# VH-VL binders against p56860, part 26

Target 1, 255 residues: p56860
Amino acid sequence: MMTAEVRTPEQGGGPLTTEPRAPRSAPGHADASAPAFGPETDPRDIIRWALAAHPDLLMPSAFNLNGVVLLDLAAQAGYRGEVVFVDTGYHFPETLATRDRLESRYPELTFVTLNAGASPDDGQTPPDLYASDPDACCAARKVDPLQRYLKEQGPSALLNARSRDQASTRADIPFVEEGGARRRVNPLAHWTREQLEAYAAEHDLPVNPLYFDGFLSIGCWPCTRAVKPGEDARAGRWAGKGKTECGLWQGENKL
Short names: E, the ipSAE of ESMFold2; O, the ipSAE of OpenDDE; V2, 0.75 times the mean of E and O plus 0.25 times the DockQ between their complexes.

## First folded at step 9 (VH-VL; framework fv_barzolvolimab)

Design c16 (at its last look DockQ between E and O 0.43; V2 from the best seeds 0.67)
Fold by ESMFold2, look of step 9:
Structure c16 (fold): chain C 255 residues (1-255), chain A 119 residues (1-119), chain B 107 residues (1-107)
Amino acid sequence: as target 1 above (255 residues)
Amino acid sequence: QVQLVQSGAEVKKPGASVKLSCKASGYTFTNYYINWVRQAPGKGLEWIARINPSSGNTYYNEKFQGRATLTADKSTSTAYMQLSSLRSEDTAVYFCARHGRSGWYFDYWGQGTTVTVSS
Amino acid sequence: DIVMTQSPSSLSASVGDRVTITCKASQGISSYVAWYQQKPGKAPKALIYYASSLQSGVPDRFTGSGSGTDFTLTISSLQPEDFADYFCQQYYSYPLTFGGGTKVEIK
């Protein structure tokens, strides 16, 4: 069927992982060196390393396919920390429902919604800023709330769901990005969309049902459309606006 | 400066209910779950339940399911726990606590509320 | 439920002593252990999380160690303000459970 039914959580609060593999680096502080990871490295091993090196690890998520797969892998690898979502006021109802299903399924994780209660009519931005200046809209409703939270919390590393297969702007992301305000860890860097879809199906993950209606990259509803067969997965993002990335992935303070 | 300030001591008869409050300050209330933990005389600490003030999502220790009810009021930054069908075994100090960023340990605790259940 | 067996239940020590408190889990819990200090009539205070990570503002004479099932809190040089009750807690799985506590008293 075209519709993915959201299933009830199949994991209570029970253990998701056994004793982790020994860290390749000294655990428990920010200067631990990353092991040499390769394209065949199990993402859970990367996450286990990141947890040992960065006990304050934090996971931003928009609950796209990559994010949902990462969340499940992280839970299995022993992640018990925060999953941080920004409510822009422009999310599809399906995206908000996916968040709620994920919170119920993963009671061992903490779900943080920044800018909670946002709506198009809340006065945070002019009503049509998403159309007239998408960069300013994204900055005000998505980037700024997340960056303020990250500055406040000061994590030494982030756990990000990016993969090289998502777009040309992401084609050479590494497993671990050094520099900037904090280390960034991309356990899914080398996973393809096919691998992500297979994983989600095998594990019956609560994915955004819009993926089954051709929405391959889901953001705010005014800036997102279904892609046509054969199009790039991000072709539906900011269609006709000349924008290909959210400000979260640009500049010195990118995620 | 994170603070959790709890309501005052309660004396109850068996069969009654009690509703305890926990007022948070010094952080964004909706960004953190609130947990409830009790400590009976001569016993250790016992985790009861937790709530996400943002979503209202709760998770209860099965020992307290059906008797404990957690709520949160975003407008006053206050979490509540109601415990019903009280018995003498429920005599304890009840704490609220905020979870830590990296898991279900508790980085800040309220001062505790003593609940005494006696005839 | 994961049982956390804490020992000793009490100990007497002098200022300057090295104090060791142990906690054993009934199953493997990786490093998901926290340690707390509690003084009479006061709220518990977090000392250690993730078995060995020091909570902000906690003196470095407090050290946590262990993984799997066996965990230790060490106070390298006991200070007058360290006479208190100490508890371990696992957060590997629900329900969250605590050790029985260790009272550290002045000898």
Scores: ipSAE 0.679, ipTM 0.845, lowest interface PAE 1.5, mean pLDDT 85
Fold by OpenDDE, look of step 9:
Parts: sequence; C-alpha cells; structure tokens
Structure c16 (fold): chain C 255 residues (1-255), chain A 119 residues (1-119), chain B 107 residues (1-107)
Amino acid sequence: as target 1 above (255 residues)
Amino acid sequence: QVQLVQSGAEVKKPGASVKLSCKASGYTFTNYYINWVRQAPGKGLEWIARINPSSGNTYYNEKFQGRATLTADKSTSTAYMQLSSLRSEDTAVYFCARHGRSGWYFDYWGQGTTVTVSS
Amino acid sequence: DIVMTQSPSSLSASVGDRVTITCKASQGISSYVAWYQQKPGKAPKALIYYASSLQSGVPDRFTGSGSGTDFTLTISSLQPEDFADYFCQQYYSYPLTFGGGTKVEIK
C-alpha cells in the first residue's frame, strides 16, 4: 500500500488555473424558504442553520479540497454527524490515506465507508466496465451504494462541498437546493479555489497530496488524471469519454 | 434485527488481561462504530473507547489509554476489547454498543459481560 | 471532560404520576444529549437522542427537552414498566460522559 504523505497548500506550487468548463445540467432550484445567504455569509453560519433545520444532516464526501475544507468548517459549526464515503474499489491510495487522516483529526465525526473492502476483482462489475461503460461503472460502484445507504438512513438534507468555481455547470449553484429526495446545502457555494486553498493552508488541513500534483478533482484512478495548466479543474475526470459527472447530481439518481 | 452478542463472564486476578468479544448481526458491520462502556457495581456508566470496523480507527478515553485495545474482525462481524493490567476497580459489567444515527449516542447494546477482578 | 450532573439521584412515584429528571452539562453542548433507561441486569435502552428526538419504538409518554446546558427527561404518566434507572449522556465532545443516574422507584 502506497503510504502517501498528506501535504498542505504551502508545500504546493503556485495557484492553479481554473478555466470554465462547458455548461452542465442546471443545478437544483433554490429553496425560497431558506435564509437569504450571500457571498459574505460565513459558511459556518449556513451549517448552523442547516443543523438546526435538519439535525439528521449527512455529509457525503470524496475528500477533495472542497470536502476537506467543508469537513473542518462543519466540525467547527458543531456538526457531529456522518461523513459518508463510497469506496468504489478504484480510489487512489492517497485518497484513502487522506480519509484516514481526517478521521483521526476529527474524532467527533462519524466516518462511514460504504463498500469497504471493494476491489476491481470483487465481481460487482466487469473488470473493464470503467473503460467500456463509465456511466454503468459509476452507477454500480458509486451512485447505487450511496443511494441505498441514503434510502436506509433517510436524511432530510445533505451537506455538500460543491462550489460555483468547480465547473461551469455549477456556476449558479445555490446555498440551499430543493428538489429530489431531500434538501442539499452548499455552504461553500461562493468560495473560490483560492479561498479554499488559503483556508486549508491557514488551518493546516490534510489535503490529498495528488492535488498538488495537478489532480484538482480526484475520483477513481482509471478515470482521473492531472490537469494541465489552463484546463478546467475537472478536465481530468473521464478525459476523452464524453462524461463530465458521475451521476450523483443528475437524472433519476440525483441525491 | 440488530443484535450485539457478547462473550461470557470472566474472572481474573489483578495484573491479568481479559479479552471480550461482541458479535454483531442484523446490519452492515462496517457501517457503524462499536463502542465499549462499562458499569461498576452500583455506579454509573463510563465510556472506554470506540472503533470504526471499516478502517480500524480507534479513539480511547485517556483513562484507559495504554490498557485498552480495540480490534474488529470484518469477516466475523466481531469487535474485541482487550483490557490489560487489571485492577479490582475494573470489576464491572462491560457493554459493547453501536453508535446511533448522526451522533455518538448508542442505539443498540450488547447484553453485557461481567468481569470480576479479585485476588 | 464535560460533567453531566443528573438530578435527582432517586425518586419515588406512583403509577400515573408525572416524573421529571434533569441533567446539567458543565458547558454548552448544543442538543447533543441522549437519555437511556436501564432495568436491573439489563443493558441500557435508548429513549431520546438529540435532546428531544424520540428513539424508534419508545412510547410518546417519554419526552426530552433542553439545549445548551440544561436538559430534561419527562415521563408524562408513569407506567409499571417505567420503574428503572435513567441516565443522560452527552456526545458533544470526547470523552463521552454520562450522568450519575436516577432511580425511579415505586412509592
């Protein structure tokens, strides 16, 4: 097992460029009943509101930069719920190591790993499904496990690490989304990559070391590469496959 | 149905070690932390430690640091607690308990294991 | 460590009585309090979580209230099966801590 060391932003290179990506599916509708949050609103206040309104709140995470920052902010805001991670069997060792470091750093949070022990040879999917049908692979190894767990737990809301700066398709993401099975709260909606990096550095957060190697968005290793200067942060996801999302936020399987 | 079934009563001498087991069933073992709590005769409840069965991550009450060791076997859905350097004050009923929804309360408990430490 | 001061340590009541048990935290802990019932020779049973949420299968005569530092468990109409020990627990921070317990006895 490759033991990757956790890096801090100050150990990384200069700021990485964030180019807008092609338009994606429209985000969920803004919840008009939610408070009028703005770009100046402290994410912790949004989280406090969410906790008060939804004490059964759960936090899905893949422990990208946004996820790590959100986790810290949530803990500070008084979140004591679950951090839900799906082990697809295709994660980078560095991602799993980052998860473990976070679990150690935030003992007050409950880290739930779905499909723990999953591997490419587990018989869940054909060995080459990630290449032949990435959508089917993501559905089986990521979306379905998470959906089953969420159905079982039945949270009234999710705490998400999405931000407008991540992709053009997220440019209009609201703080609180309605529609689907439950509310989605996005406290980091207006935070830029620079703000996230600065926060992570200031608080010495354990960020996936691959981030500093150009992996601005990290998923499964067969479907993730580093991005080049000037590329969109998610250009390295399913590169050349015509796929831009894993399916968590789109279609009938929308969280 | 969620069940936690613990091992039988133990009688030990001071300085000895004891290893207790807690077999889980009726749910996905790796999705929930297992906690250990003890209750001395006529006294309240005292939290000892917790383990994440999926990752093996543990967190201990400082009072038991170095004496308590938690482990979990995914293949058998069994959690273990070893307590070493036993003292008379360790005489208690020991419970394993699953963490609850969205917090570190305990929704399901084992039946308890009595550990008696006597000369 | 967060200290949970539970009161009273014991009380005597009759069937049909309203019973109130209190727990005071040594610091603010939001609503991260649980309540348990324990019968002799048995494991504790969860009654309330998040200060006021009723655990599944628990009768609605049990109610939890409070936030910050002061918490209350109320049994609106005591039933014969309710004679037991009761404990509060905080799960705001580690180490997890419990109240000293309250014994509810028959008058």
Scores: ipSAE 0.820, ipTM 0.903, lowest interface PAE 0.6, mean pLDDT 92
ESMFold2 (binder alone), look of step 9: mean pLDDT 93; pTM 0.944

Design c17 (at its last look DockQ between E and O 0.53; V2 from the best seeds 0.69)
Fold by ESMFold2, look of step 9:
Structure c17 (fold): chain C 255 residues (1-255), chain A 119 residues (1-119), chain B 107 residues (1-107)
Amino acid sequence: as target 1 above (255 residues)
Amino acid sequence: QVQLVQSGAEVKKPGASVKLSCKASGYTFTNYYINWVRQAPGKGLEWIARINPSSGNTYYNEKFQGRATLTADKSTSTAYMQLSSLRSEDTAVYFCARHGRSGWYFDYWGQGTTVTVSS
Amino acid sequence: DIVMTQSPSSLSASVGDRVTITCKASQGIYSYVAWYQQKPGKAPKALIYYASSLQSGVPDRFTGSGSGTDFTLTISSLQPEDFADYFCQQYYSYPLTFGGGTKVEIK
C-alpha cells in the first residue's frame, strides 16, 4: 500500500533565470546509426537504446509467445508506452483472456485495443470472407485498423517481437530495419523458440493456453490450426490457402 | 478537437458521496485510458486512479482505495468517478485526463469539477 | 512513492528572460518526466514528455533536459502568455506523482 506525497508549491529561493545554452550533442538520441548488436546482446539493451533514440516508440502485439516475452523484457527495460492489439472479431477466447491477464500484470504499460467490440457478425466483412478471400479479410479486420492508427500516431519506430526462428519468411530479420515509414526494432531477432519458452516458464508469464495444445502460431480461429510434428511453426496459419504472412509486413507502413 | 467535458460543481457534507462524469469527444474513447487527478486549493496535483474504457481495467492510488470507484460507459463515451465517505480535505478541483501515447503523462485534460465538502 | 522536488517554488521574470525550473526525483526514473503549464482556473497543459520531447503544438522556446534524477525545463525567451504555474510529473512508477509547482510571475 502506497500513498502519493502532496507538496505545496513554495520552497527555497529561486535559481538563476538566465543560463548559457548547453553544448550540442550527437544528433537526436543517438539515432544516427544503431549500435552493432549481436546474437548474445541482451534484448533489454536493444530496447533501452530504442527508447533513447525514439521516445515515441510503439509496440504492436498479438500476444503470441514472442509478444508476451517481448512485453516482459520491455517492461523491465523501462518501456512505459503503448502495447497495441487489433481485435479482428475472430480471436480465440484464450487470446482475449491472455490480453486481459497481461493488462492486469503490467499496470505500467498502456494497452490499446483497436477495433474494440468486433465480432464475426458485426457487418465489417461479408460472412465467411476469411475462407473465400483471407487477404481481404485480414485487410479489413486487422491491417486497415492498425495502419490507420500508425498513420494517425506517426511513431518514428516500432518495437516488434519477430524472431528468425518463427518461419522461413522471417529468416533474415535484422535487429534494426530501415526503410518504410519508420524504423523497426526486433530485439528478439536471434532468440529461438526454446529460449522463448524457457524465459516464459522462468518468469511465469501469462501465455496463451492454446500453445499447450499444439498451436505454435496463433491468429484468428478460422485461419489457425494446430501444427503437426515436424511442420513449420506457421504451417497452421491459413492452411491450404497459400498465405504465410498478413499484409502488416508489406507496403509503406509495414511493421 | 479532442475534448473532455466534466460535470458541474458539487457541494457535499462530510460522509456523503459524489459521482463525477467526464464525457469524451473527438477521438476513439476506447483507445485511451482515463485518469482522475485532483488539486486542493493552493496545493499541487494528486493522481487518484485510472481506467481503460475498453476492458474496464482499473488501478487506484492506495490513498483512495476503497473510497474511489471508476467506471466507463462505452455507449456514451463517458467516464465516471465516485468518491465516498467525503471529508473536508477532499475539497478540490477534480480533473479527468487522457494519457499520452508514450506513457502515463496526460496530453488532454477536462476543465475540472469543483467539489466542496463542508458541514 | 517517488518524490518530485521542484525548485524554485516561485520566481519573478520579465518578458524576454530565460527561465530555468528544476525537478529532482527521489530515485532514478530514466526519462519518464513530463512538464505541464497551468494558468489560474484552468487545467494543466502538457509541454514536454519523456524529459525532452516537445508536445505537439508547443512552441520550441520550451525545452526539457535531464535523465535519471535531475530534470530541467527551460523557457529560452519568456513571452507574455508564459506567466503561469509549471509542474513536473514522473510516470515511471505508481503512484504517479507531481512536483510542488513553480509560479512564474511578471516582474
Scores: ipSAE 0.679, ipTM 0.852, lowest interface PAE 1.5, mean pLDDT 85
Fold by OpenDDE, look of step 9:
Structure c17 (fold): chain C 255 residues (1-255), chain A 119 residues (1-119), chain B 107 residues (1-107)
Amino acid sequence: as target 1 above (255 residues)
Amino acid sequence: QVQLVQSGAEVKKPGASVKLSCKASGYTFTNYYINWVRQAPGKGLEWIARINPSSGNTYYNEKFQGRATLTADKSTSTAYMQLSSLRSEDTAVYFCARHGRSGWYFDYWGQGTTVTVSS
Amino acid sequence: DIVMTQSPSSLSASVGDRVTITCKASQGIYSYVAWYQQKPGKAPKALIYYASSLQSGVPDRFTGSGSGTDFTLTISSLQPEDFADYFCQQYYSYPLTFGGGTKVEIK
């Protein structure tokens, strides 16, 4: 019984200066050509629409709560495409285990792991890049691999697990986003955390165990901590670094 | 160019085991599942199993459960299928095949390996 | 298991003919159907995926259609190189299953 010592990053207790998070770049424009979905619309119906409109649909995932719920709903809705995961080399073991559990539970889906076997010592980035330049680290280990794969595959749309309740910066996420290289479909846009948790419990979904330990948003272990009661769900991401996003949804490299 | 190159023909006795190989090239081996499909003489195609080379996750046709074992070697970009307790009915051409885009169809195939099971 | 009933099992045609092959699924499978061509002693070659999408490098004389339970492969003008076996496949659920095949022979 090898007790995996969860290295708790030392709480450097500097006062969290709540500097107002720079307004996240406005979510993509709502696609006016999409059906008029609403808060009461079954996410499965949105997914069915997306599949009909975009048979080459791909699902990027980091297997957070939202991602796990979306995966189940997508499978039910008849999705049989790829679930695309980027192994940054810095994922929690629990995240990788969650991926494996999901792959076993949903054999009808194809789980693609980019940079499989990546490690901090793989020579792709300096060992301390996550500390010295988190943006550069995310760009090299997460964004670039995903972008390269998406460029190669060329899907016309992405199925995303984003919801308005994830962060203040996502408060206006539409069901269907236009702009960039492809459409983005967000079936869970209006689902609350409570709804997601309830659904996951009801369907006995393999949610990452760290979620129940306060890790409401899970990324790489050097840049992720549990959040305190009352904190934003993403307050534990790049805490103290002034960074709020990996860069997947911002700038010229927007997915 | 994507290529799947399979091992050579095999002749086995009933009750024996056979291990076939499928070497992949021309793409990132870990990004695509490898499937095994067989075709008995004068018969249709039968799906056996699939493996994710990145995770080692496998899924088997129940018909072959316990007799077929899939493995993958990332270092050599090679997939393997072992079939045990061979019967005369296992005489077939065995194909490895890569899964296609956005589904479990097969866009690239190996050339096939003939396995003959005879007394 | 999903059964793919393919018809006909064989047909004779001439160069230039329109050829139609059908596959019926035992249940609704949306558009998760692929079609393959197989020549003697060769591996199958993908022609169509997602019921109607043409695989890269495949001539446009090959057309797939259908959704739900009924699917069709059409060769608009049969060429000499098209004499082969053809198979449908469903990939909606496991186990993956194939049709029984259609042999297209020269008349």
Scores: ipSAE 0.815, ipTM 0.905, lowest interface PAE 0.6, mean pLDDT 92
ESMFold2 (binder alone), look of step 9: mean pLDDT 94; pTM 0.949

Design c18 (at its last look DockQ between E and O 0.68; V2 from the best seeds 0.71)
Fold by ESMFold2, look of step 9:
Structure c18 (fold): chain C 255 residues (1-255), chain A 119 residues (1-119), chain B 107 residues (1-107)
Amino acid sequence: as target 1 above (255 residues)
Amino acid sequence: QVQLVQSGAEVKKPGASVKLSCKASGYTFTNYYINWVRQAPGKGLEWIARINPSSGNTYYNEKFQGRATLTADKSTSTAYMQLSSLRSEDTAVYFCARHGRSGWDLDYWGQGTTVTVSS
Amino acid sequence: DIVMTQSPSSLSASVGDRVTITCKASQGISSYVAWYQQKPGKAPKALIYYASSLQSGVPDRFTGSGSGTDFTLTISSLQPEDFADYFCQQYYRYPLTFGGGTKVEIK
């Protein structure tokens, strides 16, 4: 045949596609541009690329399903770096137990608990702040400790466990986010909750037991509930407070 | 300024135990694992074990399993290693070191503690 | 255990010489290699992590390279303060293991 039904070359003059494609590197970056990853790309290949480009890579985690799956994939990809968790003083006991089980299972990784020993009674915040102003509570107990650590360590990139299937606010996240103080890598960007659950079951991963009680996105106990049928996975976070994202992801671009 | 300051030299007989200390300053102690490494006279370095001061989680070189015990005291920012059933082959300088930029590279080391085991 | 075979075990060199030290892992370890300098009676000093990344405060004359099983440390122009022992270390798998060392002496 002389003609093909589908043309591969970029078409000029048309509307921009919504297909995931990593943007070009921003000016001032010394690292090579990210490869053109696609929905079928093995997350371990993305992690291996990120390690080669960013030896100082760090992985923040709250040990939700996505985070536990990413942690296992990263270990298999050869990651030996830090897994950084912030102790807010308000975590479920099940979350702290999951952290401890993961540390024992992955001795090759370095587990960092920021603000270790935090408790509601430690005087870091007023005792009712979590209810009266959850943004201020989150800023003081989660965002500030992590931002101080990131400033101290100065990593050139982060490994994040976010996926498009988690919430409507994440529907368009790319594999690699440029344009901030540091590159953000989302190896699971195109994985569905069903894929994550299948992976966790296949590999017998230590998943927070609250997931089996309908808690699909787990944060601090004052702002987390089980999701109702048909809700987004993050609908149980800050229910009735109008908050959908942690300030850590919004504050990273602040200079 | 990161510093790891270790306890003084020890002289022991075979079969005894020794407990070494490593006091950290200039960083948040609970954010970093502490590793223990030894160096016999005129020899290379040998990794013993490591501890996470925040969780107490430990991992031991099998060669030292059952003889080495790591602990950490968060209130004094001090890591400890106890080595029991000492033998003449345990004569060495013992170092503590914290984990580094990409995992188990060791970025800051203590000055070392000499342990001599002889009859 | 991953064996790190370091060569040479010793060498004699003059100030200004280019020195190359080799470390070979008994299996693939990606780039999880660190290099240390140790002067007599002192603790090791970290030079290089992740095969080629320079530690803060280490002079640019120190260069690490390699991936997989074969790694090198190069000193491009040896200075008087560089006469010391040098060790490689793998941190890909437990137990962490070190090369046997290279003594760099004044010729």
Scores: ipSAE 0.792, ipTM 0.906, lowest interface PAE 0.9, mean pLDDT 85
Fold by OpenDDE, look of step 9:
Structure c18 (fold): chain C 255 residues (1-255), chain A 119 residues (1-119), chain B 107 residues (1-107)
Amino acid sequence: as target 1 above (255 residues)
Amino acid sequence: QVQLVQSGAEVKKPGASVKLSCKASGYTFTNYYINWVRQAPGKGLEWIARINPSSGNTYYNEKFQGRATLTADKSTSTAYMQLSSLRSEDTAVYFCARHGRSGWDLDYWGQGTTVTVSS
Amino acid sequence: DIVMTQSPSSLSASVGDRVTITCKASQGISSYVAWYQQKPGKAPKALIYYASSLQSGVPDRFTGSGSGTDFTLTISSLQPEDFADYFCQQYYRYPLTFGGGTKVEIK
């Protein structure tokens, strides 16, 4: 049982090079046919609407704070569908453990793990691809597996845990997005980090323990660090690589 | 084509155990939960339990708690159900069935395995 | 446990007849109902999911309806191959539960 020593990234205090913020990917067009939801709208009501409109709804998740909160709310709202997770082979043990805890807590949800058993040495990608080409790594280990599954399942909509408070790049996320292969529903669009934390605490949700160590956004361990006070929640994602998103929400591979 | 193929008929004595198999094909085995349902002669369908083949996570009908054990072998795409402490009332056709895409509906079923418990 | 009360337990009909089977849940279960057809000695076949969605390959003469507590399976024009047992199922809450079944026989 090799205890994978969580390598604490060395505090390399390099100067905060204000690399120019990648152009704001145009927020998905708000679906004008959707109900007029507002900041005060209960996310559960949004989920109920989504379920009624899209009974084949699927929920991708990486089990971050937002994802954990959404799972609880969705279960309460009557969601009985799939929670789709991609095991990239580079997840923190804590993330996988969080998944397992959630599966135990919510037997009413169907947990689907894509690429279960994936590892860095699986031969699917070069072992250093995450360093040499993070975009290619994410495409191969995260986006492509998910896209293949979604193509196979063909859901009419996705239930997403994205919120405006996650990053500056998500500041204009609507409740319902149109465009691409399917509709995207973001019930937590207007929830703040404080609200999410409070909700998680109030309901004793199994949040990834790394969150409390400053990992405000958690992805693959080679591309994720804790953030410092005052940094953007996603500043710890692909730090120094000029990458801010995994590609799930942008470009031709947009979900 | 999605197929679930179950093991053959079993005859057991009271108090014995039986282990049934359900081999899946035509889809990614680890992406779908497998359920076990039985049908006693002249009675309705009764749900026993489900398993996530990926994680091994199980959920049981309380009626069968402690007597039924679900397992899955990813390498062979086979789900198993062991039922212990067999009684005459356990005589039934046992089915494995896959969860559907949109919930806990059962979209594909095995052909069934007859289990007879007799003295 | 959620009880699914299915009616009738049996009915006799002729080819071409409209057949209706009902299932009543002991509590509100939204639209989480499935319908199955079973022929003697065969595996059940899924017909309907989410109360009204038709499974792939199922003829459109089969229609599911209802929400909350009352659900209906309708066969608009009974065909010779439709003589079988039919079952409803709820999947709102574990444990999964089924109706008692309806046998559709030839008149």
Scores: ipSAE 0.655, ipTM 0.845, lowest interface PAE 0.8, mean pLDDT 91
ESMFold2 (binder alone), look of step 9: mean pLDDT 92; pTM 0.933

